# VHH binders against Elongator complex protein 6 (ELP6): the designs that were tried, part 1

No score or structure here was measured in a lab: all are predicted.

Target 1, 266 residues: Elongator complex protein 6 (ELP6), of Homo sapiens (Human) (q0pne2)
Amino acid sequence: MFVELNNLLNTTPDRAEQGKLTLLCDAKTDGSFLVHHFLSFYLKANCKVCFVALIQSFSHYSIVGQKLGVSLTMARERGQLVFLEGLKSAVDVVFQAQKEPHPLQFLREANAGNLKPLFEFVREALKPVDSGEARWTYPVLLVDDLSVLLSLGMGAVAVLDFIHYCRATVCWELKGNMVVLVHDSGDAEDEENDILLNGLSHQSHLILRAEGLATGFCRDVHGQLRILWRRPSQPAVHRDQSFTYQYKIQDKSVSFFAKGMSPAVL
Unless a header shows other numbers, all headers, positions and changes below count from the first letter of the chain; antibody chains aren't numbered by Kabat.
F, E and O stand for the ipSAE by ESMFold2-Fast, ESMFold2 and OpenDDE, each averaged over both directions (binder to target, target to binder). V2 = 0.75 x the mean of E and O + 0.25 x the DockQ between their complexes.
Where letters were taken out, [cut] stands.
Atom coordinates printed by the task and the answers are left out, and those that the model quotes come from them; centres of patches stay.

## First folded at step 1 (VHH)

Design a1 (framework vhh_6qgx_2)
Fold by ESMFold2-Fast, scan of step 1:
Structure a1 (fold): chain B 266 residues (1-266), chain A 122 residues (1-122)
Amino acid sequence: as target 1 above (266 residues)
Amino acid sequence: QVQLVESGGGLVQAGGSLRLSCAASGRTFSSYAMAWFRRAPGKEREFVAAISWSGGSTFYTDSVKGRFTISRDHAKNTVSLQMNSLRPEDTAVYYCAADLRYWLSPGEYDYWGQGTRVTVSA
């Protein structure tokens, strides 16, 4: 986990809020460091984690996790982490007939009904077990990334419905957390991307948006992080609060500083 | 906790139209998927149509596709079924149902109304 990001968010594994949906967004940059942050954060918080990885392999996350002080292999072996690896399963789902629905059934036919097996996989992965097995603090669902579903022709409304049902189960019933990553295409004509981002934004308690720099990547500054805090259930005068920081990412750390200043001067 | 009340049923000639309505009361309904089922005389209950919590996704049984339209109004906590080009085989008691999680489920829903009768004359 990145301690510096925890400091910006005023959180630690021992006192994280529950019942929250966090939207991760990236535009003209790679926001994956945010996914690695939350994955390692919730594993360190002793949460039961269901990770839906639609593009990257287990080994990709495992390597970064090790640098951040968590073993994904051990977490999976002890039943703390349930990992769904999309690419590895694609051949079996797409090319072979299955008698029972696979969680990745949507890879055969991209429509709203095909997300039900994925939802049921999440529900079973995070369902409480009260039989003396290992106990975890609360459940967490991470999805990297929802833009894959749009790329398959699923439609933004179908994806929003899927997320709503996950939120009802994970956040409301089980008092857990959800973290989802969506890519901002930057294409003014991409109506589905706009619908998905707007829909998720209105439902989110926290929005973290990683943006590429206007001048492009450089060795000292990798991008900008915009943090938007929301309190959608209680419309206060200051219900939305927004902050912007420039950042530099390294294997084990991330640095944040005021917009327009070098990393050495804040 | 959730109460569902159907209305709009009645007698209609083949080729005619009817609009069924389902009103939800009790707790907030914005997070529920809604569906219409029907039971014809002497038959088991069958799925007709479903609408997602957002109202943007719909699913229909093949026999009603193109003839029936399901819609919802979040401000009124209502779900409607517009039935066009009605046929005698559409004669049934129509039930409104609500589900929190399995919005496309054809078999099991958490809450049910008492039904409204639709009779289509030949």
Scores: ipSAE 0.000, ipTM 0.175, lowest interface PAE 16.8, mean pLDDT 78

Design a10 (framework vhh_7pa5_2)
Fold by ESMFold2-Fast, scan of step 1:
Structure a10 (fold): chain B 266 residues (1-266), chain A 123 residues (1-123)
Amino acid sequence: as target 1 above (266 residues)
Amino acid sequence: QVQLVESGGGMVQPGGSLRLSCAASGFTFSDYAMSWVRRAPGKGPEWVSTISSSGGSTSYADSVKGRFTISRDNAKNTLYLQMNSLKPEDTALYYCAKVPSYLFRGTYEYDYWGQGTQVTVSS
């Protein structure tokens, strides 16, 4: 996990809030370091993690996790991490006979009904169990990334419905957390992307947006991170606060520079 | 580096019209949603309107719906607010503000503000 990011978010593995949906977003830059941060954070917090990886392989996350002080292999072996690997599973769904519905049925034809097996996989993975003597602190669902579902023609409303069902189960029923990554397409005519981002933003208590700099990428600064806190208990016009930092990503760490704060009342 | 310069304010009588402009520099204007925010004397800021990065989507405060129109010219890095049927309660200093595209409605969370342009509606 990135300690400096934890400092900005005022959190540690021992005192993380529960029942929360965090939206990770990137625009004209690569926000994957935020996924690696939360994956390693929740494993260190002794959480039961269901990770839906639609883009990258287990090996990719395992290598980065090692640099961040977690072993995904050991977490999976001890039953702490349930990993759904999209690339590996795509071969099984497309080229092999299935005797029962696969979580990734939407790969054959993207429609709202095809996300039900994925939801059921998540629910089964995170249901309360006492695994030997080990008790996990709380369940966490990570999805990298929801933009893949739009690319497959799923439609933003169907994806939002899927997230709503996951949130009702993981956040409300099980008192756990969700983290989802969405790419801001940068296409002003992409209505589905805008609907998805606006819908998820409304449901999220925390939004982390990695964005390209106005001056472009350079060796000393890789982008800007905007942190938006939503406070649902406050009036709508006063519930949000934002902070902006420039960042530089390194092998085992991230550095943040120059900060701005825009309180909701200003 | 980022700079926003508002213009077009002035004094008008009730029922009059004004067109505000905001010249943006120091960032890629076409990548960001933009907002108009106003501050009446002795009061806090009030969000007025937001326009998406492409100009394809707009939103307005209930107090100005049907009277104000937000627009933009990405080739000129300029944001506009057409204000019709002005009322005394529209008297305020008007600011343009840079905002991420996913924050379209009713938010005051902004990275950069201009100096503002004064609009006074009086008889």
Scores: ipSAE 0.000, ipTM 0.158, lowest interface PAE 13.7, mean pLDDT 77

Design a11 (framework vhh_gocatamig_d2)
Fold by ESMFold2-Fast, scan of step 1:
Structure a11 (fold): chain B 266 residues (1-266), chain A 120 residues (1-120)
Amino acid sequence: as target 1 above (266 residues)
Amino acid sequence: EVQLVESGGGLVQPGGSLTLSCAASGSIFSIYALAWYRQAPGKKRELVAGITSGGSTVYMDSVKGRFTISRDNAKNSVYLQMNSLRAEDTAVYYCAARYGLTWSFPYQYWGQGTLVTVSS
């Protein structure tokens, strides 16, 4: 995990809030470092993690996790991490007649009803093992990334309904957390992308948006991170607080600067 | 980006009181965690008191019950109210600021310091 990001978010593995939906968004840049951050964070917090990886392989996350001080292989073997590889499983879903519905059935027919098996997989992965005792601190659902569902022809409303059911189960019923990544297409004509982003923003307690550089060629700045905390119980004019930082991604760390503090500018 | 300027230091008698002020300029004050550090002659700099953007406070054991840290976001200021002052409180007091709300983040901005002398 990235300690500096934890400091910006006022959190540590031993002191994390529960019941929260965090929206990760990127625009004209790669926001994957945020996914790697939360995955390693929750594993270090002794959470039960269900990871729905719709494009990248287990090996991809395992290599990055090792650099961030976590072993995904050991977490999976311990039963702490339940990992769903979307791309690897797609061949079996498309080409084989299956006796039971597969979690990725939507790959065969992209409609709202076909996300139910994926929801059921998540629910089973994160339910308590013993009703009187919890082995792990709390459950977490990570999805990388929801934009894949739009690319497969799934409507934004269907994706939002899926997330709503996941949030009701993971955040409300089980007192856990959710983290989802969505790409901002940057296309003004992309109505489905706008519907998805707006709907998720309204459901989210925390939004982290990674944006590419707006102007110039800055040697030591890779992008900017906008952090928005939402307080749904407050009036709109007083419930949201927003902060912006420039960032530089390094092999094992990330550095953050307030606007105008960049080493390249200062 | 943020400039910190301390004031309120001076010579006080043992058992006396003093209020230190730190005024910030240049950036959004409400997002910073703020702290008072001190450095006595021949000693290392040490954390005296801190306050997060959310208002949570921390104090060095030797000043608990005697010192109070507070902030006023409308005035872009942080204060250290020092009561029951002792000779060992003699030091240069520094105001410090950092982004974030945890105590593990390094302080990025520092004032020039204000001298507090406790002597009869």
Scores: ipSAE 0.000, ipTM 0.104, lowest interface PAE 19.9, mean pLDDT 77

Design a12 (framework vhh_7sr4_2)
Fold by ESMFold2-Fast, scan of step 1:
Structure a12 (fold): chain B 266 residues (1-266), chain A 120 residues (1-120)
Amino acid sequence: as target 1 above (266 residues)
Amino acid sequence: EVKLVESGGGLVQPGGSLRLSCAASGFTVSSNYMGWYRQTPGKQRDLVADIYSGGSTKYGDSVKGRFTISRDNTKNTVYLQMNSLKPEDTAVYYCARDFGPLYYSGMDVWGQGTQVTVSS
């Protein structure tokens, strides 16, 4: 996990808020460091994690996790981490290697809007058990990334319904957290992307947006992070608050500084 | 094996009350999403109320504050208490089960429906 990001978010593994949906977004840059941050954070918080990885392999996350001080292999073996590897699972679904309903059945079915099996997988992975297995602090659903579902022909409404029901189960019923990544296509005519981003923004308690620099990439600054806190019960002037920081990503850390503090981009 | 049977419908005057029952067999209501829907001729079915496995409830805007969904896990039955009934509440009421989210294929088990008529 990145300690400086935790400082910006005023959180630690021991005092994290529950019941929250965090939207991760990237535009003209790679926001994957945010996914790696939350994955390692919740594993360190002793949470039960369901990770839906729709494009990258388990080995991809495992390598980065090692650098951030977590073993995904051990977490999976302990039953702390349930990992759905989308690309390999899709092959099994297409060739009917599975005899039970598969979470990714929508990839081969005519009714591509049916994400019910994926939701059922998430619910089963995170359901409470009161048997001889390890007890976890709270459940967490991580999805990397929802834009893959749009690319596969899913409508934004179907994806939003999926997230709504995941939120009802994981955040409201089970008092857990959700983190989802969406790529901002940057295309004003991409209506499905806009519908998805706007819908998720309205459901989110926290939005982290990683943006490419207007001045270009340099060795001292890799991008900017915009943090938006949402509090629906407050007046509009105080309901949403936005902060912007420039960041530099390093092998095992990330550095943040207020916009305009770096001489490299001023 | 799985069945839902509604009862409790009938004719009632405006301002009256009715309690609908939905008896389930072949599964347990406490472990599933359960809902009440209603349909008038020529219109699609609308959500009246639902209750999911953890006990949280949701109501349609037109019935919020007047209707209450509940369940009796021992009797494996879901109820809809309807108070302050209006002529606009006249419809066939259906109970339904779903294991997960409402998608294009929606609810996976429906009852046969029970008629509620509110008229003077």
Scores: ipSAE 0.000, ipTM 0.115, lowest interface PAE 18.1, mean pLDDT 77

Design a13 (framework vhh_lunsekimig_d3; at its last look DockQ between E and O 0.05; V2 from the best seeds 0.00; counts 0 for: pae E 20.3 > 2, unsure alone 57.1 < 65, placed apart)
Fold by ESMFold2-Fast, scan of step 1:
Structure a13 (fold): chain B 266 residues (1-266), chain A 123 residues (1-123)
Amino acid sequence: as target 1 above (266 residues)
Amino acid sequence: EVQLVESGGGVVQPGGSLRLSCAASGSIFSINALYWYRQAAGIERELIASITSGGSTNYVDSVKGRFTISRDNSENTMYLQMNSLRAEDTGLYYCAAKLGTYWRFSPTGYDYWGQGTLVTVSS
């Protein structure tokens, strides 16, 4: 986990809030470091994690996790981490004989948008342990990333319905957390992307947006992080708070500094 | 992108009722707030009613108690029920939607407008 990001978010693994949906967004850059942060954070918080990885392999996350002080292999072996590897699983659903139901069954139904099997997988993965001893603190669902579902031809409404059912189960019923990543396509004619981002932002308690620099990648500054806190139940003056920081990603850490106060002035 | 199409306008006698509809392409539940504006010839558009995603409503004083704004998320449609219509209610009624700004962190927001529907109250 990145301690610097925890400092900005005023959180630690031993006192994280529950019942929250965090929206991760990126534009003109790779926001995956935020996914790595939350994955390692919740594993360190002793949470039961269901990770739906629609793009990258288990090995990709495992390598980064080691640098951040967590063993995804051990977490999976002890039953703390349930990992759905979308890229590999898609081959089984689309091109190989597979017993039904499968979490990625929606890939067989062109434009149907039936995400019920994926939802059922999440529910089963995070259901309360019935063995008698409470093992994990609370459940967490991470999805990297929802934009893949749009790319596969699913409508934003179907994706939002899926998130609504997940939120009702994970956040409200089980008092857990959700973290989802969505790419901002930057395409003004991409109606589905706009609908999805707007719908998710309305439901989110925290939004983290990683933005690429107008001048492109450089050694001293890699991007800009916008943080928006939402408190829909509070008066407008306290409802939303936003902050912006420039960031520099390093092998095992991320440095943040106020906009205009970057190391470039050195 | 949300597209808005108004319908339900027409000619009605004073004291009559009319229901305007605003149909959205795509999901209306993704919209932060929905508005009805009214414009008479030669007069600037005025906000007459609003409804937020949470269901909070607001009305201009001249229509309070007579007009009711509502939304049906399953039909992707917003309505304006107009009762006890008066001659001064005559005008072009516009549906407008304000999309969320959070994912772009912009104070402006994105607004979509319909083309308007004419309501004429005459005897």
Scores: ipSAE 0.005, ipTM 0.172, lowest interface PAE 10.3, mean pLDDT 77
Fold by ESMFold2, look of step 2:
Structure a13 (fold): chain B 266 residues (1-266), chain A 123 residues (1-123)
Amino acid sequence: as target 1 above (266 residues)
Amino acid sequence: EVQLVESGGGVVQPGGSLRLSCAASGSIFSINALYWYRQAAGIERELIASITSGGSTNYVDSVKGRFTISRDNSENTMYLQMNSLRAEDTGLYYCAAKLGTYWRFSPTGYDYWGQGTLVTVSS
C-alpha cells in the first residue's frame, strides 16, 4: 500500500470505514496502481478478500504485492485471499469439453447477460466462517476490472445489477467493502460506458479518478488523481468534496503533489 | 487493424547500449503520442518515455540522460536508444499508442500494445 495515498484518504488499515463501495476510474492512463494499493491495504487490514482479477495473472499481482509488503501466496494459503484468475479461467471455460458450472460461464453462453454465477462465487467466497477459528476483520470484494465485462458483450445494466447484488451482500449484509475499477473510454458516443460510470458513481462512497496528461507525462508527473468523497447516506448537511493531486509512480511508492481544484457540486 | 511490433532486445553487459525499435502499422503512428513502458520482474508496467507526433519528448528521471526516444514518421517507427545500461533496466519493454482507455487483452488497459522485447543487463 502507498503511505502517501493513505494520508490523502485519511485512513489506515486499523481504522478503515466499512460498508462502502470505492470506485476506481482511469482516463487516458493506467490506473491499476490503485488496485494494487487497495489489495495490499485490505490484506494488511486482516480482511477476507475476494479478488476477481479479469485482466492479469496471479503472478502479476503477487510480484507487485511483494513490493508493497504482502505475500499473496501466503494470504491464499491461509484462506484470507480467494482469487479468480480471469485469463486462465477464460481459456478453461471456453475450451472445456464438458460444460460444468463456472463463475465465468457467460463466456460460453449465447445469452451474455447473466452474471448470477459470478455473484454466487463472490457470495460463497465471503460468507462468514462457522467455526471459532481465525477471524477476519471484514470481507472485501475487489474487481479488476468491470470494463472487461463490457468488452465481452455484457450490458451496463447487467453489470450494475451484478454490483448491486454484491453491495447488498458484501456491504449491507456483511458490513464489508468493495473496490472496483472501470476504464473511462473517453468516447462521448460510448453510452454503455457512461451508463456504467454514472451508475457506479451514484453508489460509491469514494471515487478515485486517475487521469492522463494530453501529451503523456511531463517530467516527474505521471498523471493526475482526482479524489471525490461522496456521502450518499448523509443527504442533509454536506455537499460532496473533491481534491486534485498530481502523482509520480515509483518502484515501491507513489508520490502526490497537491493541486487544488474547486469544490465538487452535487 | 493497428499492430505494434517491438524489436532490438537482447542481453548486454552493464554500461552497454541497445537500440529498440517499435514498428507501427496504419495512421495511428503519425497522429498519436507513442510510449515506451518497462516491466521488470515483480513490478507492474512503468511508463519510461513518450514522444508526440510533433517530436516533443518526456522521460522518467531514472532514464534521463541515458535513454533517447525518437520517431521516424516516414517509416512508422519509434526508437529507444538505451545507453549506460544498468541491471535495474532489465525487463520487458513495450511500446504503446495511447488513444484513450480501452482494454484488448493486453496486461494493461491501453489502446494499442506491442508484444514486448526482452532486455537483460547482467554481468
Scores: ipSAE 0.000, ipTM 0.093, lowest interface PAE 20.3, mean pLDDT 76
Fold by OpenDDE, look of step 2:
Structure a13 (fold): chain B 266 residues (1-266), chain A 123 residues (1-123)
Amino acid sequence: as target 1 above (266 residues)
Amino acid sequence: EVQLVESGGGVVQPGGSLRLSCAASGSIFSINALYWYRQAAGIERELIASITSGGSTNYVDSVKGRFTISRDNSENTMYLQMNSLRAEDTGLYYCAAKLGTYWRFSPTGYDYWGQGTLVTVSS
């Protein structure tokens, strides 16, 4: 996890809030560093993590995890981390004979609107253990990247329904947290993406939006991060608090600074 | 965790051939690109060949026509076939790997390095 980001979010693994949905969004940039942050963060918080990784491999996340001080392999072995490799699974679903129900079995169906198996996977993965002492603090669902589901032919409404069921189970019933990444294509013609972003934005308690610089690549500034705290149940005037930072991604850390503080960005 | 292990180095006469191997632990399919570097005594490490996951290859001019980089996904191994070896090819040869593009703004960074294998070309 990135300590500076924790500071910006005013949180630590030992005192993180529960029952919350965090939306990660990236536009014209790679916002994956945010996913890495939260994966590491919740593992360090001793949470049971179900990670639905649709865009990157386990190895990919493992490498970064190690840099951030967490072993995904160990976490998986001890049952703390349940990792669904979407890409690999997709290949299995498409090319292997029908075995047991697969979380991504919708890929085999003519009607690509059924995410129920995926939900059941998540529910089972995060199901409390009936016997013995609770080994983990609270459950976490992490998804990277919901936009992939759209690319695979799922409708935005179906994805939003999926998220709704997950929220009911993970956030409300189990008092856990959810973190989901959505890529903002920036294409005004991408209606499904807009529906998804809008729907998730409305439901989220925290929104982190990473954006590329209008000026393009800069050595000292890699992008800007907008942090938005939302309270949907409160009046509109008190619903949103937001701050914007510039950031630089390093090998093992991310630095944040106020906009305009870097002379490289004019 | 992915580990890279080079092998195949040794002593060879000028005009001879060697085949280097870089074995990757884990799935080589997760590797976006693989690279061969070499470092001669007193000289900075230099990139000499690369191969992408799609099979696209690139070479520095000094090895073009003599060296061939390839990969075998079934064996999780990358190879460097070195023909027509010259004295100036002497050095420690390193394998490097990039997995994905999680740091888009660090294009020069590599995720993994091998320990290297020594190639000596001498009469």
Scores: ipSAE 0.007, ipTM 0.286, lowest interface PAE 11.1, mean pLDDT 86
ESMFold2 (binder alone), look of step 2: mean pLDDT 74; pTM 0.737

Design a14 (framework vhh_6qgx_2)
Fold by ESMFold2-Fast, scan of step 1:
Structure a14 (fold): chain B 266 residues (1-266), chain A 125 residues (1-125)
Amino acid sequence: as target 1 above (266 residues)
Amino acid sequence: QVQLVESGGGLVQAGGSLRLSCAASGFTLDYYAMAWFRRAPGKEREFVAAISSSGGSTFYTDSVKGRFTISRDHAKNTVSLQMNSLRPEDTAVYYCAADRSTYFGWLTSDEYDYWGQGTRVTVSA
């Protein structure tokens, strides 16, 4: 995990809030460092993690995890991590006739009904177990990324329904957390993208948006991180708060500084 | 209701010491970075010292480094500023501030979430 990001979010693995949905968003840049952060964070918190990886392989996350101080291979072997690998399964689901429903059945026919096997997979992966090898603190669902579902022709309403079922189970019933990544298309006429982002924003307690620079990628600054805190069940005195930081990503760390400032010695 | 209340200000001779305290009411400081700012007569607020939510990192403006020490007491829900070797130019109203969502932003006044009403410190020559 990135300690610098934990500092901005004022959290630690032993003192994290539960029952929460975090929305990760990126626009004209790669927000995957945020996914790597939360994956390593929750593994270090001894959480039971269900990771739905629709873009990258297990190997990709394992290599980055090693640099961040977590072994995904060991976490999977001890039953802490349940990993669903979308790209590896694509050939089996899309091009092979299967007798039983696969969690990724929606890859064959992009409609709402085909997301039920994926929801059922998540529910089974994270349900409490009386007898087992290890006890975990709380469950976490990570999805990288929901934009794949829109690209396959699923409507935003269908994706939001899927997230609603997951949230009811993981956050409300099991007192766990959810983290989902969505790409902001930047296209003002992309109605489905707007519906999905607005719907998820209303459900989220924390939104992290990674934005590309207006002038393009720079060696000294890689982008901007916008942080929005929401407190929908709190007194009116606690309004939503929004903060923006420039960031630079390095192999095992991320540096943050206020817009218009460089890191300073104090 | 959420409040930060400062105490410990007063009149002191140059070279003397004062200890300021900030107490939170209506919320826990456990998740907040805390800072002290000051405003001298006729001037804008300036940063003095800050401490991270864990207490593991502290920052000071150059003019007070080595003379002031910021600390926090997790059990008492307080943050303190020990001011030693006070100088006339330290005369100001001192404010306690809390910031939940930023680490590096906590070094600027615009980014703090909650503020106290201030406590006056006067250092005579």
Scores: ipSAE 0.000, ipTM 0.105, lowest interface PAE 19.9, mean pLDDT 77

Design a15 (framework vhh_vobarilizumab_d1)
Fold by ESMFold2-Fast, scan of step 1:
Parts: structure tokens; C-alpha cells; sequence
Structure a15 (fold): chain B 266 residues (1-266), chain A 121 residues (1-121)
């Protein structure tokens, strides 16, 4: 996990809020470091993690996780991590006769909008286990990334419906957390992308948006991170708090600077 | 584990009113979409009214303006207020809950046993 990001979010693995949906968004840049952060964070918090990886392989996350101090292989072996590898599973679903419902069965009928098997997989993966299994602190669902579902021809409404039912189960019933990544297409005419982002934003307690710098490349700054907290219980003036930081990604860490206060500017 | 129990049905004269209730248990009621369906003798089940977790309502054309669907999340109860009842409203009324919402058609996963409404002189 990136301790610098934890400092900005005022959180630690031992003292994380529960029942929360965090929306990760990226525009003109790769926001995957945020996914790696939350995956390693919740594994270090001793959470039961269901990771739906729709584009990248287990090996991809395992290599980065090792750099961040977590073994995804061991987490999977001890039953802490349930990993659904979308690209590999999609090949299996396409080329095999259906013997029993697969979580990614919806890929066989692209544009049909049937995500029920995927939801059932998540529900079973995070279901409370009777004594005899290791005790986990709370369940977490991570999805990297929902934009793949739009690319496969599913409507934003179907994807939001899926997230709604996952949230009802994971956040509300099981007192767990959800983290989902969505790419901002940057296309003003992309109605489905706008519907998905707006719908998720309204449901989210925390929004982290990684943005590429529009004015050109700087070796000391890789992008900017916008943090939006939505706290219904706060006074109206403080209900939605927004902060912006410039960031630089390194092999095992990330550095953050207040806007205009990077080491090169200071 | 999920249970839906309807009540409030009975015999009423044309032009009369009835209020149906559905007591829900075994799930987090406030987060599920809920609906009232009815089935008249010799006919299939038809959607009468629906209400989302957020409170948005929808009605069949045949009941629009006469029926009102509502929910009380604190009491885990769904209601259907039926006014200006007609003989053609005679049916068994069913409470339904939608758990997953992934189909293009509104499909409901849980059903009650039904409550009979008879509109007759």
C-alpha cells in the first residue's frame, strides 16, 4: 500500500471505515496504482477480498503486490483472496460447452446485459464462513474495471444495477467495502460513460480521480489526483470536500504535492 | 429465509377502497425494489405497481390515478392503497421483491403467498 496516499486519506489498515463505496476514476492517464493501493491495503487489513479483474492477469497484480509488501499467491492459498481473472475466464467461457453457469457467462451473449452470474459469484465469494476458516475483519469487493463492461456492449444502467446489488450485499448487509475503477473516456458524446460515472459518483463516499496533465510532460510530476469526500452527516458547507494534489509514482512509493508545490516548483 | 406476507384483502363494493400491506423479513428491505402483481381467475400474473429502493414509482395503465404504492423502510412494509375499485380489479394480489436487476425485463425473485381482493356488489 502507499503510506503517502493513506496520509492524504487519513486512514490505516487498522482503522478503516466500513460500509463504503470508493470510486476510482482516471482520465488521460493510468490510474491502476490506485487499484494496487487498495488491494494491498485491504489484504494488510486482514479483509476477505473478492477481486474481479476484467482486463489484467493475476501475475500482473502479484508482481506489483510483492513490491507493496503483500503476497497475492499466499493470500489466495489461505482463502483470504478470491480472484476472478476476466480475460482467461472469458476464453474458457467462449470456447467450452456450458457445463454449469460461469460468473462471466454474460460474455457469451454480449449486449444481453445479464450480470446475475457475476453477482452470484461475488455473493458466494464474500459469504460469511462458519468456524474452521480463518477469521477475516470484513469483506471487500474490488473491480478493475467497469469500463470493460461498457466496451462489451452492456448499458450503463445494467452496470449500475449490478453495482447497486453488490453494494446492498457487500456494504449494507455484510458491513464491507467496495472499490471500483472506471475510465473517463473524455468524449463529450459518450452518453453511457457519463451515465455510469454520474451514477457511481452519487453512490460513492470517496472519489479518487487521477488526471493526466494537459499542459505537457514533466519528469517530476506524472499527474494530478483529485480527492472528493462525500459525508452526508457534515454541515452543507463541508458535505463534499475536494482536494487536489500533484503526484509522482515511484517503484514502491508515490509522492504527493499540494497543487503548484512540487519539489521542482518549490 | 426471505418471507413476504400479504394482508388487507377482502370483499369490497365497486367504488370502494382497500389498503394492502406486505410484511418483509429475511433481507435488507430498504435496498430491494418491490412490486405488487395480481392474477385474475384464468389469467396470468400482471404487474400492478412497482417502487424502487430510491422511491421511484411506476403503475400499470389500468390502475394509474387510482392506486398508490408506498413503502415504510423502518417497518419493512410495502403498501398498496387501492381507490375507486372496479369489478375487473378482482384478483389475488402478490407482493414481490427483486434481488438482482440484470435482466431487460423486471423479474422478481421473491413472492408472497397472495391476498384475495374481490370487488362485487
Amino acid sequence: as target 1 above (266 residues)
Amino acid sequence: EVQLVESGGGLVQPGGSLRLSCAASGFTFSYYAMAWYRQAPGKGRELVAGITSGGSTSYADSVKGRFTISRDNAKNTLYLQMNSLRPEDTAVYYCAALRPGFYTLSEYDYWGQGTLVTVSS
Scores: ipSAE 0.000, ipTM 0.100, lowest interface PAE 19.8, mean pLDDT 77

